# Ledger of designs, part 30: VH-VL binders against Putative glutamine--fructose-6-phosphate aminotransferase [isomerizing]

Target 1, 262 residues: Putative glutamine--fructose-6-phosphate aminotransferase [isomerizing], of Saccharomyces cerevisiae (a2p2r3)
Amino acid sequence: MCGIFGYCNFLIEKTRGEIIDTLIEGLQALEYKEYDSSGISIQGDELESLNIYKQTGKISSLKEEIDLYNLNKNLPFISHCGIAHTRRATHGGLRRANCHPHNSDPSNEFVVVHNGVITNFANLKALLMAKGYVFKSDTDTECIPKLYKHIYDTSIELGYNLDFHVLTNLVLKELEGSYGLLCTSSHFPDEVVAARKGSPLVIGVKGKTDMDVNFVEVEYLDQEEDYLKLNTQTKSSGNVLAAAPVKYNTCLRKSPPFVHNT
Below, E stands for the ipSAE of ESMFold2; O stands for the ipSAE of OpenDDE; V2 stands for 0.75 times the mean of E and O plus 0.25 times the DockQ between their complexes.

## First folded at step 11 (VH-VL; framework fv_becotatug)

Design M4 (from K8 with heavy chain S56R I101T S106T, light chain S32N; at its last look DockQ between E and O 0.02; V2 from the best seeds 0.00; counts 0 for: pae O 8.9 > 2, placed apart)
Fold by ESMFold2, look of step 11:
Structure M4 (fold): chain C 262 residues (1-262), chain A 124 residues (1-124), chain B 107 residues (1-107)
Amino acid sequence: as target 1 above (262 residues)
Amino acid sequence: QVQLQESGPGLVKPSETLSLTCTVSGFSLSSYYVHWVRQAPGKGLEWLGYIYTSGRTRYNTPFTSRLTISVDTSKNQFSLKLSSVTAADTAVYYCAREYWTATGQTDYIYFDYWGQGTLVTVSS
Amino acid sequence: EIVLTQSPDFQSVTPKEKVTITCRASQSIGSNLHWYQQKPDQSPKLLIKYASYSFSGIPSRFSGSGSGTDFTLTINSLEAEDAATYYCHQSSSWPLTFGQGTKLEIK
């Protein structure tokens, strides 16, 4: 099984190290002993920057790969949205180029993790290649972040200021097939979009006593208790998003300002 | 503006250590990675390895016991040391830049800029 | 280790003709195959990245195609300046490897 996982902390400070640990723990909760690959995307050193780390093999191989970069793990984030992906092992080995997350461009303006099949991939790839996009992988997923960037850049040239939710709807209208996806973007910091069509997706929410919740749309999985139980058992904090009914897509936004309950 | 320049001895005796420096300019070492590639006279290209920002190296298998690659970011310099050299190590040594690695890991690598190369001959 | 085998090793060519060089990988590498040109006494120069994408400033007579294990570099109307050795390079798996080279000479 392929698994996608997102972790967001809003108005609750977490260090980069804590965020990475939470994403890894989320993947471990989804992990079967025969995983072929794993990956994460987190913010970089600057606001509005995104970094990708991925590796074939076990989740421990991903941890080792991340350590190579000597990241400042003490860097604090008052708000952060991270995404992660893992893939169940098969007889055929995975190539690194096919691991998630996938990006739109070298600057990671849009980053996606996805489960499912995009049946019109060949047509979308041909269009995007004609526009100058460089494909690194054999996966249908790679079209998604590139299509995000194409539509986004076009909208900016035409003078529009699209919300991430609106942009996502435009992208999804061009996709045929099935999907469960999470998308983050340097253009929409502190936001993550979740969308599904024919693939399971669940969002867990856990907050402090008096926390504002801003426009959350989620869907329940049949195995929600197993998923939430594993995440809770592996985490030191309760910042996991809770499930609620999910529309065609969902954009999780930074919480409104609130006075801490003291 | 982007430039890579290899330097080091032209002649090295057998069993000694070959030591080369690649000096770079026109780009930030935190935004790009530099690889070492060599070419024996009249032969093809052979990838040697590179170094990550953390200082961890990846070496081609035949070289894991003899090769040391390091970086001095304050001097914009990469170093290559190859110990216990033989005549088989006679080659032009290049440093080459990996494109667009500024935002973490990439799934594939190609070399957009190369140094001019420096010939190292191993003989008595 | 992925072995790249180029064909031919050597070809004597006539200007204005179409030239095709192949690169075969020992296992699938998707589109992670790049082409370099090396003129005598010069450093390699990137021609084609990701199997089919021309690098900036490369003449349109150069094109690349293929995916998986079989790749082709095509020079549609050879010019005398194209006499060089051509290398394919895979970046799908560590260690990175190059083909043995294809040398083109003018008749």
Scores: ipSAE 0.221, ipTM 0.643, lowest interface PAE 5.5, mean pLDDT 78
Fold by OpenDDE, look of step 11:
Formats: structure tokens, sequence, C-alpha cells
Structure M4 (fold): chain C 262 residues (1-262), chain A 124 residues (1-124), chain B 107 residues (1-107)
């Protein structure tokens, strides 16, 4: 059993310390005795930067790991998205490299936590490696943030500036298997996308008053227009992975422009 | 190279305790769940249980009263004890290494490496 | 427990033929099915994980498909060395269970 947890504050000031604590507490609430690795991703000191902290062992080990970095825990954030993961010894064995979150590259352009199985991982990995991506873990999850980056970069090269949810949809279409996942990106500050296929996912919203949830967009994707556009443009270039379209159950996006005090 | 090797008595008397040890090499038991699976002669595979370095165990329901799995990470070994054996416990016993992922509360487990197996015959 | 039923129990085939083995689960298990090959007097060997993912070092003639309750192992162009018993395995729920096996003999 694994757990993923995301925490976002919008237009409510939270310190880095509070955010870390919230993420860790969330993981603790999900923790089972068999969990022996955990990790979080939070915003770095620079705007549009993401940090990843992960460690094997108990959640306490993650706390210790984070403390080693001597972060300014008093740094305030008006808006922030963080994601977290806890697991037992999963695919690839118990080692730090296999812990979530996983990143697209050393600059953490895309960061993902994932529960599930990417059944076409071998193919995706091979294709991504051929594109120059270096895999550091033994997990199937690692292909996801790299795929995000690949599709993102390709889209940019083609002159498209995709929305995060559109980008996510393109990524999801390339994934086979089952998943619950959260993704954050330096390209999309203060946004988090959540997607599920065959895995449970719960979204909670807290506001000042009764629930304004208009900032949470839920998509049941049969929309292939943007995908088709991209594929049409990239088919000639061979830069986009070609996988059979897969129906996804749910994709959620929190978009800052629609955010009320939460 | 990843290796698992079962060892123990090939013959056990009825009502006695079957004891086996699996010795591993090429990997650390601290990093992997390991399992016992048996196969009666001419029959299929039956999962018995697993252990993790933390001492966490899970047994298949029919064996919960008779089966004990233990681990000694310092020796790179984990063991099986099956008490009150009968002829029905005659089988080749395998130890195996687990790889795992998760979706929700559902486990995705496969065994990537197996021992060669050791035959244990229960006979008077 | 989840019961896995394989079909057929036994098959005698000629080299170069296409072989199909099926595994049916008593309930939906998504893609949480794996295939093993066991040759006589040997331990099981992993062939396919997660229903359709070929394990490292496995010849391309082996493939897996299916989801939910119905799964298939396919050997495209059977080789003599493929004589073995094949087992499906589910890890969707405890206890872990195996199919009864399909014995493949080569004519």
Amino acid sequence: as target 1 above (262 residues)
Amino acid sequence: QVQLQESGPGLVKPSETLSLTCTVSGFSLSSYYVHWVRQAPGKGLEWLGYIYTSGRTRYNTPFTSRLTISVDTSKNQFSLKLSSVTAADTAVYYCAREYWTATGQTDYIYFDYWGQGTLVTVSS
Amino acid sequence: EIVLTQSPDFQSVTPKEKVTITCRASQSIGSNLHWYQQKPDQSPKLLIKYASYSFSGIPSRFSGSGSGTDFTLTINSLEAEDAATYYCHQSSSWPLTFGQGTKLEIK
C-alpha cells in the first residue's frame, strides 16, 4: 500500500514550515506499518523552483532528512502547492532513488508522486532514453515526469503553449495501466494536477465560508482536440510518443485564477 | 548476481516441525520482501507467506496456526517453520524475492527471483 | 480468495505454432496478473508482469494481454525449449494465488 498526498494553499499565507508539517502529517495519516519510504516536493527559495526531499525509512527519517538542509521554515507563501508520497519497498526495491517524488530532470521542471502501475513503462523508458533522458530509479513512475517534460518541450518547439491540464491529458494518453498521481511543475506555478485511472483519489477543499470549489476543475477526458492538434503537428516530426488513446477517469486541476481564499 | 537458496531436511516425520532456511546473496534482505511458496508433487504453486526486515509477516490463512517465518538480516537468511506436518505438506518449497508497486490499497507483487527449491517429504 | 483458472490444463503443440494460454480471475484484478514459466525440475521463472509487461531477458515471442478478469499469454512461434508449465499469478488481493498451471508439451 502507498499513499499520495497534496496540499495547496491559495491566498492564505502559510510558512514553509507549516506546509512541510501539513504534508508530513498528511502522510502520517496515511501511514501503514509497512511503509518504509517517503518524500515531499515543495517550492524552493526561487520563484518557480521545486525542491524534492525523500528518504527511506519511517516518516521520521524524512523529517530528519529535511532538517539537514536547514531550510528557512519561516518563509511565507501566499500560494503554494506541495505533494507527498509514502510507500513500502515497491518497484525497484528499497532505496532512496526509488522513493517518490520523481522528477523530469535535475532542475525539477516536473515533479510527480504516483500510486499504480505503468504497464507500458518499458516502451516509454526506451523512447525517453532515446531522447536523451537518464533514468536513475528502478520505478515505473520515473517515466511520468520525463514524459511531461518531453511533451512540454515538444509542444513549445511546435509553437504551442499548453495549459497544464492539457499537457496532463497528453501525458495520460501515453500512459497505460492504473494510477493515482499528482504533478507539480515549475512551468505552472501554484498549480497542481491530479489524475486517476483505477486508483482512488480524494480532493478536500477548505474555505473561509461554505465551500467555494469553483477553482477546482474536474475533467472527464474525451476531449482529443488539443491532443489531435499536437499529434498532427508532431507526427511529421516524430517527436511525440505515439500511444493508443486511453480513456482516463478523472483529471483535476487547481487553477490560481479561480482561487478563493482556501 | 541475485541468488536465493533453500536448505533444510528433506525428510520430516508426521507431527514434527518442518524447518527451512533461505540464504540470499546479491541483494540485501533489508531492502526486499521475501516469500515462501510451495509446490506439491505434480501440483501447482501455493503461496505460504512473506516477511520483511522489519519483522512484518503475512501468512496464508490455512497456515496461520502452523507457519512462522523469521528473518536474520545479519546472516542474509530468512526461515520457515511449519509445525504439525502431515503428508499434505510434502512439497518443493521455494523462497522468492518480491518486487512491488501499489495502487490505492491494492498490491502489485511479482517474484523476480526464485530459489531452486528444496523437496521436503513428510513420511514416517 | 481470488481464484485463477487457466485454460487449457494441457496442450501438445508443434514447434513454430502459435500458442495461447488463458487465465480467468474470479473477480476483476485490473492488470495485477503475472505469468511464470516452470520447466521440469526447475523453479518458476517470471515471464510477464502486470499482464503485458515482458520481464527482462524474456524472448519477444512471449507476450501477455488482458485486463479485468480475462488474461492471455501468447507464445508466437513456439520453440522446443518452451516446453514447460505456465502459471498465472495474481497479487490484487491477499492471499496471493496462482492458476492451476498449463502444461505445454512439444510434439
Scores: ipSAE 0.012, ipTM 0.507, lowest interface PAE 8.9, mean pLDDT 84
ESMFold2 (binder alone), look of step 11: mean pLDDT 89; pTM 0.925

Design M6 (from K7 with heavy chain Q104E, light chain S32D; at its last look DockQ between E and O 0.06; V2 from the best seeds 0.00; counts 0 for: pae E 7.1 > 2, placed apart)
Fold by ESMFold2, look of step 11:
Structure M6 (fold): chain C 262 residues (1-262), chain A 122 residues (1-122), chain B 107 residues (1-107)
Amino acid sequence: as target 1 above (262 residues)
Amino acid sequence: QVQLQESGPGLVKPSETLSLTCTVSGFSLSSYYVHWVRQAPGKGLEWLGYIYTSGSTRYNTPFTSRLTISVDTSKNQFSLKLSSVTAADTAVYYCAREWIATGEGDYIFDYWGQGTLVTVSS
Amino acid sequence: EIVLTQSPDFQSVTPKEKVTITCRASQSIGSDLHWYQQKPDQSPKLLIKYASYSFSGIPSRFSGSGSGTDFTLTINSLEAEDAATYYCHQSSSWPLTFGQGTKLEIK
């Protein structure tokens, strides 16, 4: 029903315009007749900043929303991680607040796109509201980036310096239900985390040269959950991101996420 | 201190163009929306449109052919022009701020100017 | 466009009384409903955001509730200074719209 898409360029220069076009093309390639909403998150003008652009309606409405900001589309990025989401049209009225991506806070420290159902979201929401988080949407997804920030901030207060995959592991342990998600963070600007539980994940790679690729796959004690962190050690030209697939086709659901490097 | 102050002529003739300026101070111009809202005498509030500091605008549908909102960042000023005015455009005009750090807005107005009355009369 | 209908249009109230004002949306807007107070000859002032979150510096006697299409602003133990017109405002869909207003006067 929902589609998520990620795009990473690593040591292969792309302009902001090229990155936006790739994210939009990724959304257009998903299996929908009509869109209900769409959104993307990309790096902003400031170092280590993330911006979100989202809108209800068709992809053309998203493009129009992005154009309102008059972005410098020629700005180059030697490495960048972007995420995107689209949703199938429904009968109910829509709120921009319910569109993905969702953020942790006004500074976009953590940004998430997600498919699936977080069955314990009411408990997580109550906990996070008690900690002072303001919820703007009706979606269960909003708990995820806020939980990321809560755990991250707590770890900093306790004197830890967590890697993104360690932080993600702690967040996923608190989630119940099924999901596919992509997360980016201003605290980890060169990284995207992809996680799934009960959904297929497909990762495409493209490159011109040999490269060394290092992957981390983690299983939780009581949950069927695969975690993927993409880190590469590569030559300076033609570098490519890749991951070991853990793929499972369900008979009831087909909304695959991917990370694609072009 | 965040301040917004509307200014412009209090009287405009029918069929002419209403021009207003909103002068802002007390906050960084790096990222924010400025909205224009009006209130006819004894009536409710009507949202007209906004501008983002990049110059990007959105207008309420009835006004798309008559309304122009612009910004001059060197003067900390936002401008509103409403062409072909009639008596129905008589109102108090407000500018209001929405602060945006990262591109997504809540579209909630935390600071308002004092308002300026514009009367459209022959 | 989303129409917000407030009730009542006008209410005469006595100090220390509990007052409720309702706002009904023509379609579901989730929690994208905000409340403003406008005292005579003044600009509007934000009271409540996202249906139930009080803005900074707002007296605790003001509270909001609701989601979807039905929303309520409550003033517990009205003060004389609360005589004003109250507006609901939705930020769910373009264009942004306001309710027609509810005027409270002191008896």
Scores: ipSAE 0.043, ipTM 0.583, lowest interface PAE 7.1, mean pLDDT 78
Fold by OpenDDE, look of step 11:
Structure M6 (fold): chain C 262 residues (1-262), chain A 122 residues (1-122), chain B 107 residues (1-107)
Amino acid sequence: as target 1 above (262 residues)
Amino acid sequence: QVQLQESGPGLVKPSETLSLTCTVSGFSLSSYYVHWVRQAPGKGLEWLGYIYTSGSTRYNTPFTSRLTISVDTSKNQFSLKLSSVTAADTAVYYCAREWIATGEGDYIFDYWGQGTLVTVSS
Amino acid sequence: EIVLTQSPDFQSVTPKEKVTITCRASQSIGSDLHWYQQKPDQSPKLLIKYASYSFSGIPSRFSGSGSGTDFTLTINSLEAEDAATYYCHQSSSWPLTFGQGTKLEIK
């Protein structure tokens, strides 16, 4: 059993310390049962960097872990996306590596927290390992950020520059099972994607005006998959929030995705 | 104190199976990936494979057909079996613990055994 | 597999000198490069993890830098006890691989 929590501030200045506190408080609020591990991902010192902090034990252990890094907690962020996770070990052993968030690579290009079960993770893992990915955990979740990276890199190699939501849709097409997940990426600063299939996900938005909610895009996929994109990108043209759902006939094992307008 | 100690025969005949055991103390095998690495005399380090308490293993490609790593958590031991040995398998064999880095585990080695020399000779 | 090539293979230096050892990867490995020290008749000892982070208990004279394909281990002021063979190690891709080693002798 796991809980996921995301916190985003857009065009509202928050310090790193405030962000961390908010994420930790969020996790504490989810801690209605005894969890055995927790973790967060926040922006690093560089704009295109993501840090991961995770630890076994109580949330207090996570706090201690974070403190060991001597982070500048006064660093301000006008926009920031952070994600957090707490779990009771049900899949994989009790080790730090099994804690969320999981990353695509040591540079944390893609970072994911996940609540649910990826039933085809063994196949995905085998495929990704064959591609040279090194898996550090025993969790099914670890396949997700690595799959993001694989699809991203492949798309770039093929000359495609996919939006985060399009990339996410491609990833989700390869996932089987149930999930609530959050994903952040250094390739998509100030964006977070939230996806759910079968697992509950609650999103709260607080803005100064009703128009402030326009940065939240909700897409409904044909396979009863819902995901939300949060970004700070000021789209110059008003109604462009609805990126036309682009369906891709893509398989991780097949040639590059065909983009067609649905 | 974290400790790893290799044990086994120092001499193995060609075509036979090399068997080694690593006994650990100061930590639980249930929480760590553990690895085998060898070093031929005067040569560099070669990774052989790892095991986790779940039974998950991975072997270096050249050894996939003849290497078996197993774990016995009740004894705080994990073992290596390398079949069909040749002179090329003469090396100091190390068992090592995988580092669980800050925030995540990684395939680096923070604690090593002292190593045990295994000579393949008729 | 990722091949790690160290330079030099051998170096003889005097105490208090600055020593630089390089490790080049056959492909980009981000920051997943680590350094070990192996003294004669001893097991390897972890020095640097993730290209630039010193492991616990390692003297400050040891430092690492680099990313992608080119990495450097630096000993700012060599001590006699630093006589050893140094290995770079990558954990980015399977299989895990090591450099061929750099033997450092103290004059």
Scores: ipSAE 0.023, ipTM 0.506, lowest interface PAE 6.2, mean pLDDT 85
ESMFold2 (binder alone), look of step 11: mean pLDDT 89; pTM 0.924

Design M7 (from K7 with heavy chain W99T I100W Q104E, light chain S32D; at its last look DockQ between E and O 0.03; V2 from the best seeds 0.00; counts 0 for: pae E 12.1 > 2, placed apart)
Fold by OpenDDE, look of step 11:
Structure M7 (fold): chain C 262 residues (1-262), chain A 122 residues (1-122), chain B 107 residues (1-107)
Amino acid sequence: as target 1 above (262 residues)
Amino acid sequence: QVQLQESGPGLVKPSETLSLTCTVSGFSLSSYYVHWVRQAPGKGLEWLGYIYTSGSTRYNTPFTSRLTISVDTSKNQFSLKLSSVTAADTAVYYCARETWATGEGDYIFDYWGQGTLVTVSS
Amino acid sequence: EIVLTQSPDFQSVTPKEKVTITCRASQSIGSDLHWYQQKPDQSPKLLIKYASYSFSGIPSRFSGSGSGTDFTLTINSLEAEDAATYYCHQSSSWPLTFGQGTKLEIK
């Protein structure tokens, strides 16, 4: 069993310390006695960089791990997306490598936390390994960020510049099983995608003014998959949880399909 | 250039405390984990522990009761104290710097000191 | 702790030959396996990180492969300067551990 937590501040200044505290508090709120590992991803010091901190043990172990890095906790962020995870080691052994978040590559181009089971991860892993990806963990989740990168890179090579939500849809089309997942990327700063299939996912929004839940847009995919996009830049109204229905016919082994808005 | 250099007594009597210092240059201790690793004569490498500038440390389990690692950023030094030494503690002691490659704790050693031999003998 | 077992312990090889060193972990460590070279009276030198990524400045003749429990360091076309003891190292779980080493001698 796992718990995922995301925290985003948009056009509200938060310090790194505040962000970390919020993520940790979120994890603590989710923590059960069964959990034996945890981790977070936050923006690094460089623009469009993501850091990952994770450790086995209780949330306190993660806090200790983070403190080891002696981060500048006073670094302000006007906009920031952080994701967090806590788990019991049910898939893969109890080791740091199996902790979430998982990354696409050493540069953390794509970072994912996941609650669920990717049932076709063996096939995905085999495919991705054949393409040169190195897997560090024994988890099914690790294929997700690597799949993001693969599809992203392929799309770029083919001359496509996909939006994060479009990219996500392409990734989700290749995933089988159940999932609640959060993904951040250095390619898409100030964005986070949240997707679910089967697994529950709760999103809370707080603004200076009361926000109606109706302002949250959810995209529903054909296989009862849904995701939310948090974007600070796309709509004139400012911070939006937006999703537009898009149809894709894609295969991991093929070129990215034409994107059709439906 | 990055450099680490171990210093301390080459001979320690049994039951005494082995004390070593690693002096670094070419980088800031505030930015890197630093580790101690030892190698008994003709044997392999054994990780002892690490420290960061925050003062946080982790020790290998067999040494938790005897090992203390400390850091002095003002001197660009970090130290090792190993108490109650026996002949089994005879080794070349290395200090090493940990890499930063993935945005996570890598626990990989990119730069090492030359090592210093410490012999435990009466 | 995770025990890393290298094979062989010792190998005498001729220059230009291909050399393969194996490291087996007592449990799965994913790709958190690294390789070091240690020449006599020198400190270890990082060669490969995360099973297959060459460290900066390492000659292309060195390569690594493997995942899970079985890993391989390969020296394609051995040079005389490659005489050394090679160690695998895991960073997957505490405590950090090393293999017992593989000593390569050049004939």
Scores: ipSAE 0.025, ipTM 0.559, lowest interface PAE 5.5, mean pLDDT 85
Fold by ESMFold2, look of step 11:
Structure M7 (fold): chain C 262 residues (1-262), chain A 122 residues (1-122), chain B 107 residues (1-107)
Amino acid sequence: as target 1 above (262 residues)
Amino acid sequence: QVQLQESGPGLVKPSETLSLTCTVSGFSLSSYYVHWVRQAPGKGLEWLGYIYTSGSTRYNTPFTSRLTISVDTSKNQFSLKLSSVTAADTAVYYCARETWATGEGDYIFDYWGQGTLVTVSS
Amino acid sequence: EIVLTQSPDFQSVTPKEKVTITCRASQSIGSDLHWYQQKPDQSPKLLIKYASYSFSGIPSRFSGSGSGTDFTLTINSLEAEDAATYYCHQSSSWPLTFGQGTKLEIK
């Protein structure tokens, strides 16, 4: 349907250019006939900063656009979590405001990519608008990062110091419908959370040593062959929480419908 | 229909606080950010900051220590206070409405007030 | 912060002539470049958003193009009412910034 992809390196140096290339290549492995938008989010030059790069059209347009930002592609990251998204082309074109990733606020405190349908979106949007949030897009996804920020800010005002996975559980309790999502945050650098409900999720892990990750059971949808295959001897287990920091090196796979990090 | 109108004293003494009000009508305050932009005589436009009705603000870096932007939703008013002014703060001050992202995109100003000249002179 | 440099600073032009104004960003801003017109003693008015999309009610003689770092505003068949200062504006990164302006005068 749509593709989400995440890539994390932990305690193994990767340059910004290598991270971008990995995210783009992850999106390019999706086999839709054409795309109408794509985007990525990566850390900026400062610790605790996030940048979003997104564009309508083909994925190659996104890569060309990123190259024009004059980024220091040689900047090294010992640990980094990046997320990416692409959508199948639709009639009537797409506005840039509807591209993923979506942010909570202009400072990108929380950034989300998502597939699926948030069935209580209208109610969440109304609540968030009443709390002062301004929606820039037509997508149901936009409510997710804004809900993250609302709950986070409320927790800080009440004197709590929530872990990212605890915050994520609070956010997920408010969502109805189906989703596969990845979230990063400037408040939780080097962390990514992944969650699924009713959508496929694939996690690949490659590293020098074993690492602990919340259990995830996965299924595949192969767009060129009409069948499902379990590649990791696992199955769907519901909501997913990420333990951080952990070391990953996610390789591209030939046959999953969607790919994101562990 | 959509209107923004700046008001306040046209003359402010150096080292004092410049205070302006932007009165708005014709749109839902809950759907829009309001920005302040200024223009020194004969010069270009300089973005100062924004506010949303929740009280969330962002200021341009040189102004973070001197600038306060606020909102009074009961009066449909946005306010700007700039402390410790100098002659360099002499400018026409505009309030401007950001486009609604659902239809127009982010941080683009579709409606502007008439502007009010503030002169800082001793 | 992102610096926008416009060229030229000033141009005197004949009615019905084609006019081109450029804006160069100090780093890529994608298509997050917008154009405003400011007539003498008036507030700025939005002309073009996202490099190439006209705001409602803007005459078709105004068009924009470009992406990344180099952007162009074109006025085809200039009218006398187009005498104004034109500003580019980027919304890609904080702080929001404007170009220094390009003043057009009618000969």
Scores: ipSAE 0.006, ipTM 0.425, lowest interface PAE 12.1, mean pLDDT 76
ESMFold2 (binder alone), look of step 11: mean pLDDT 91; pTM 0.938

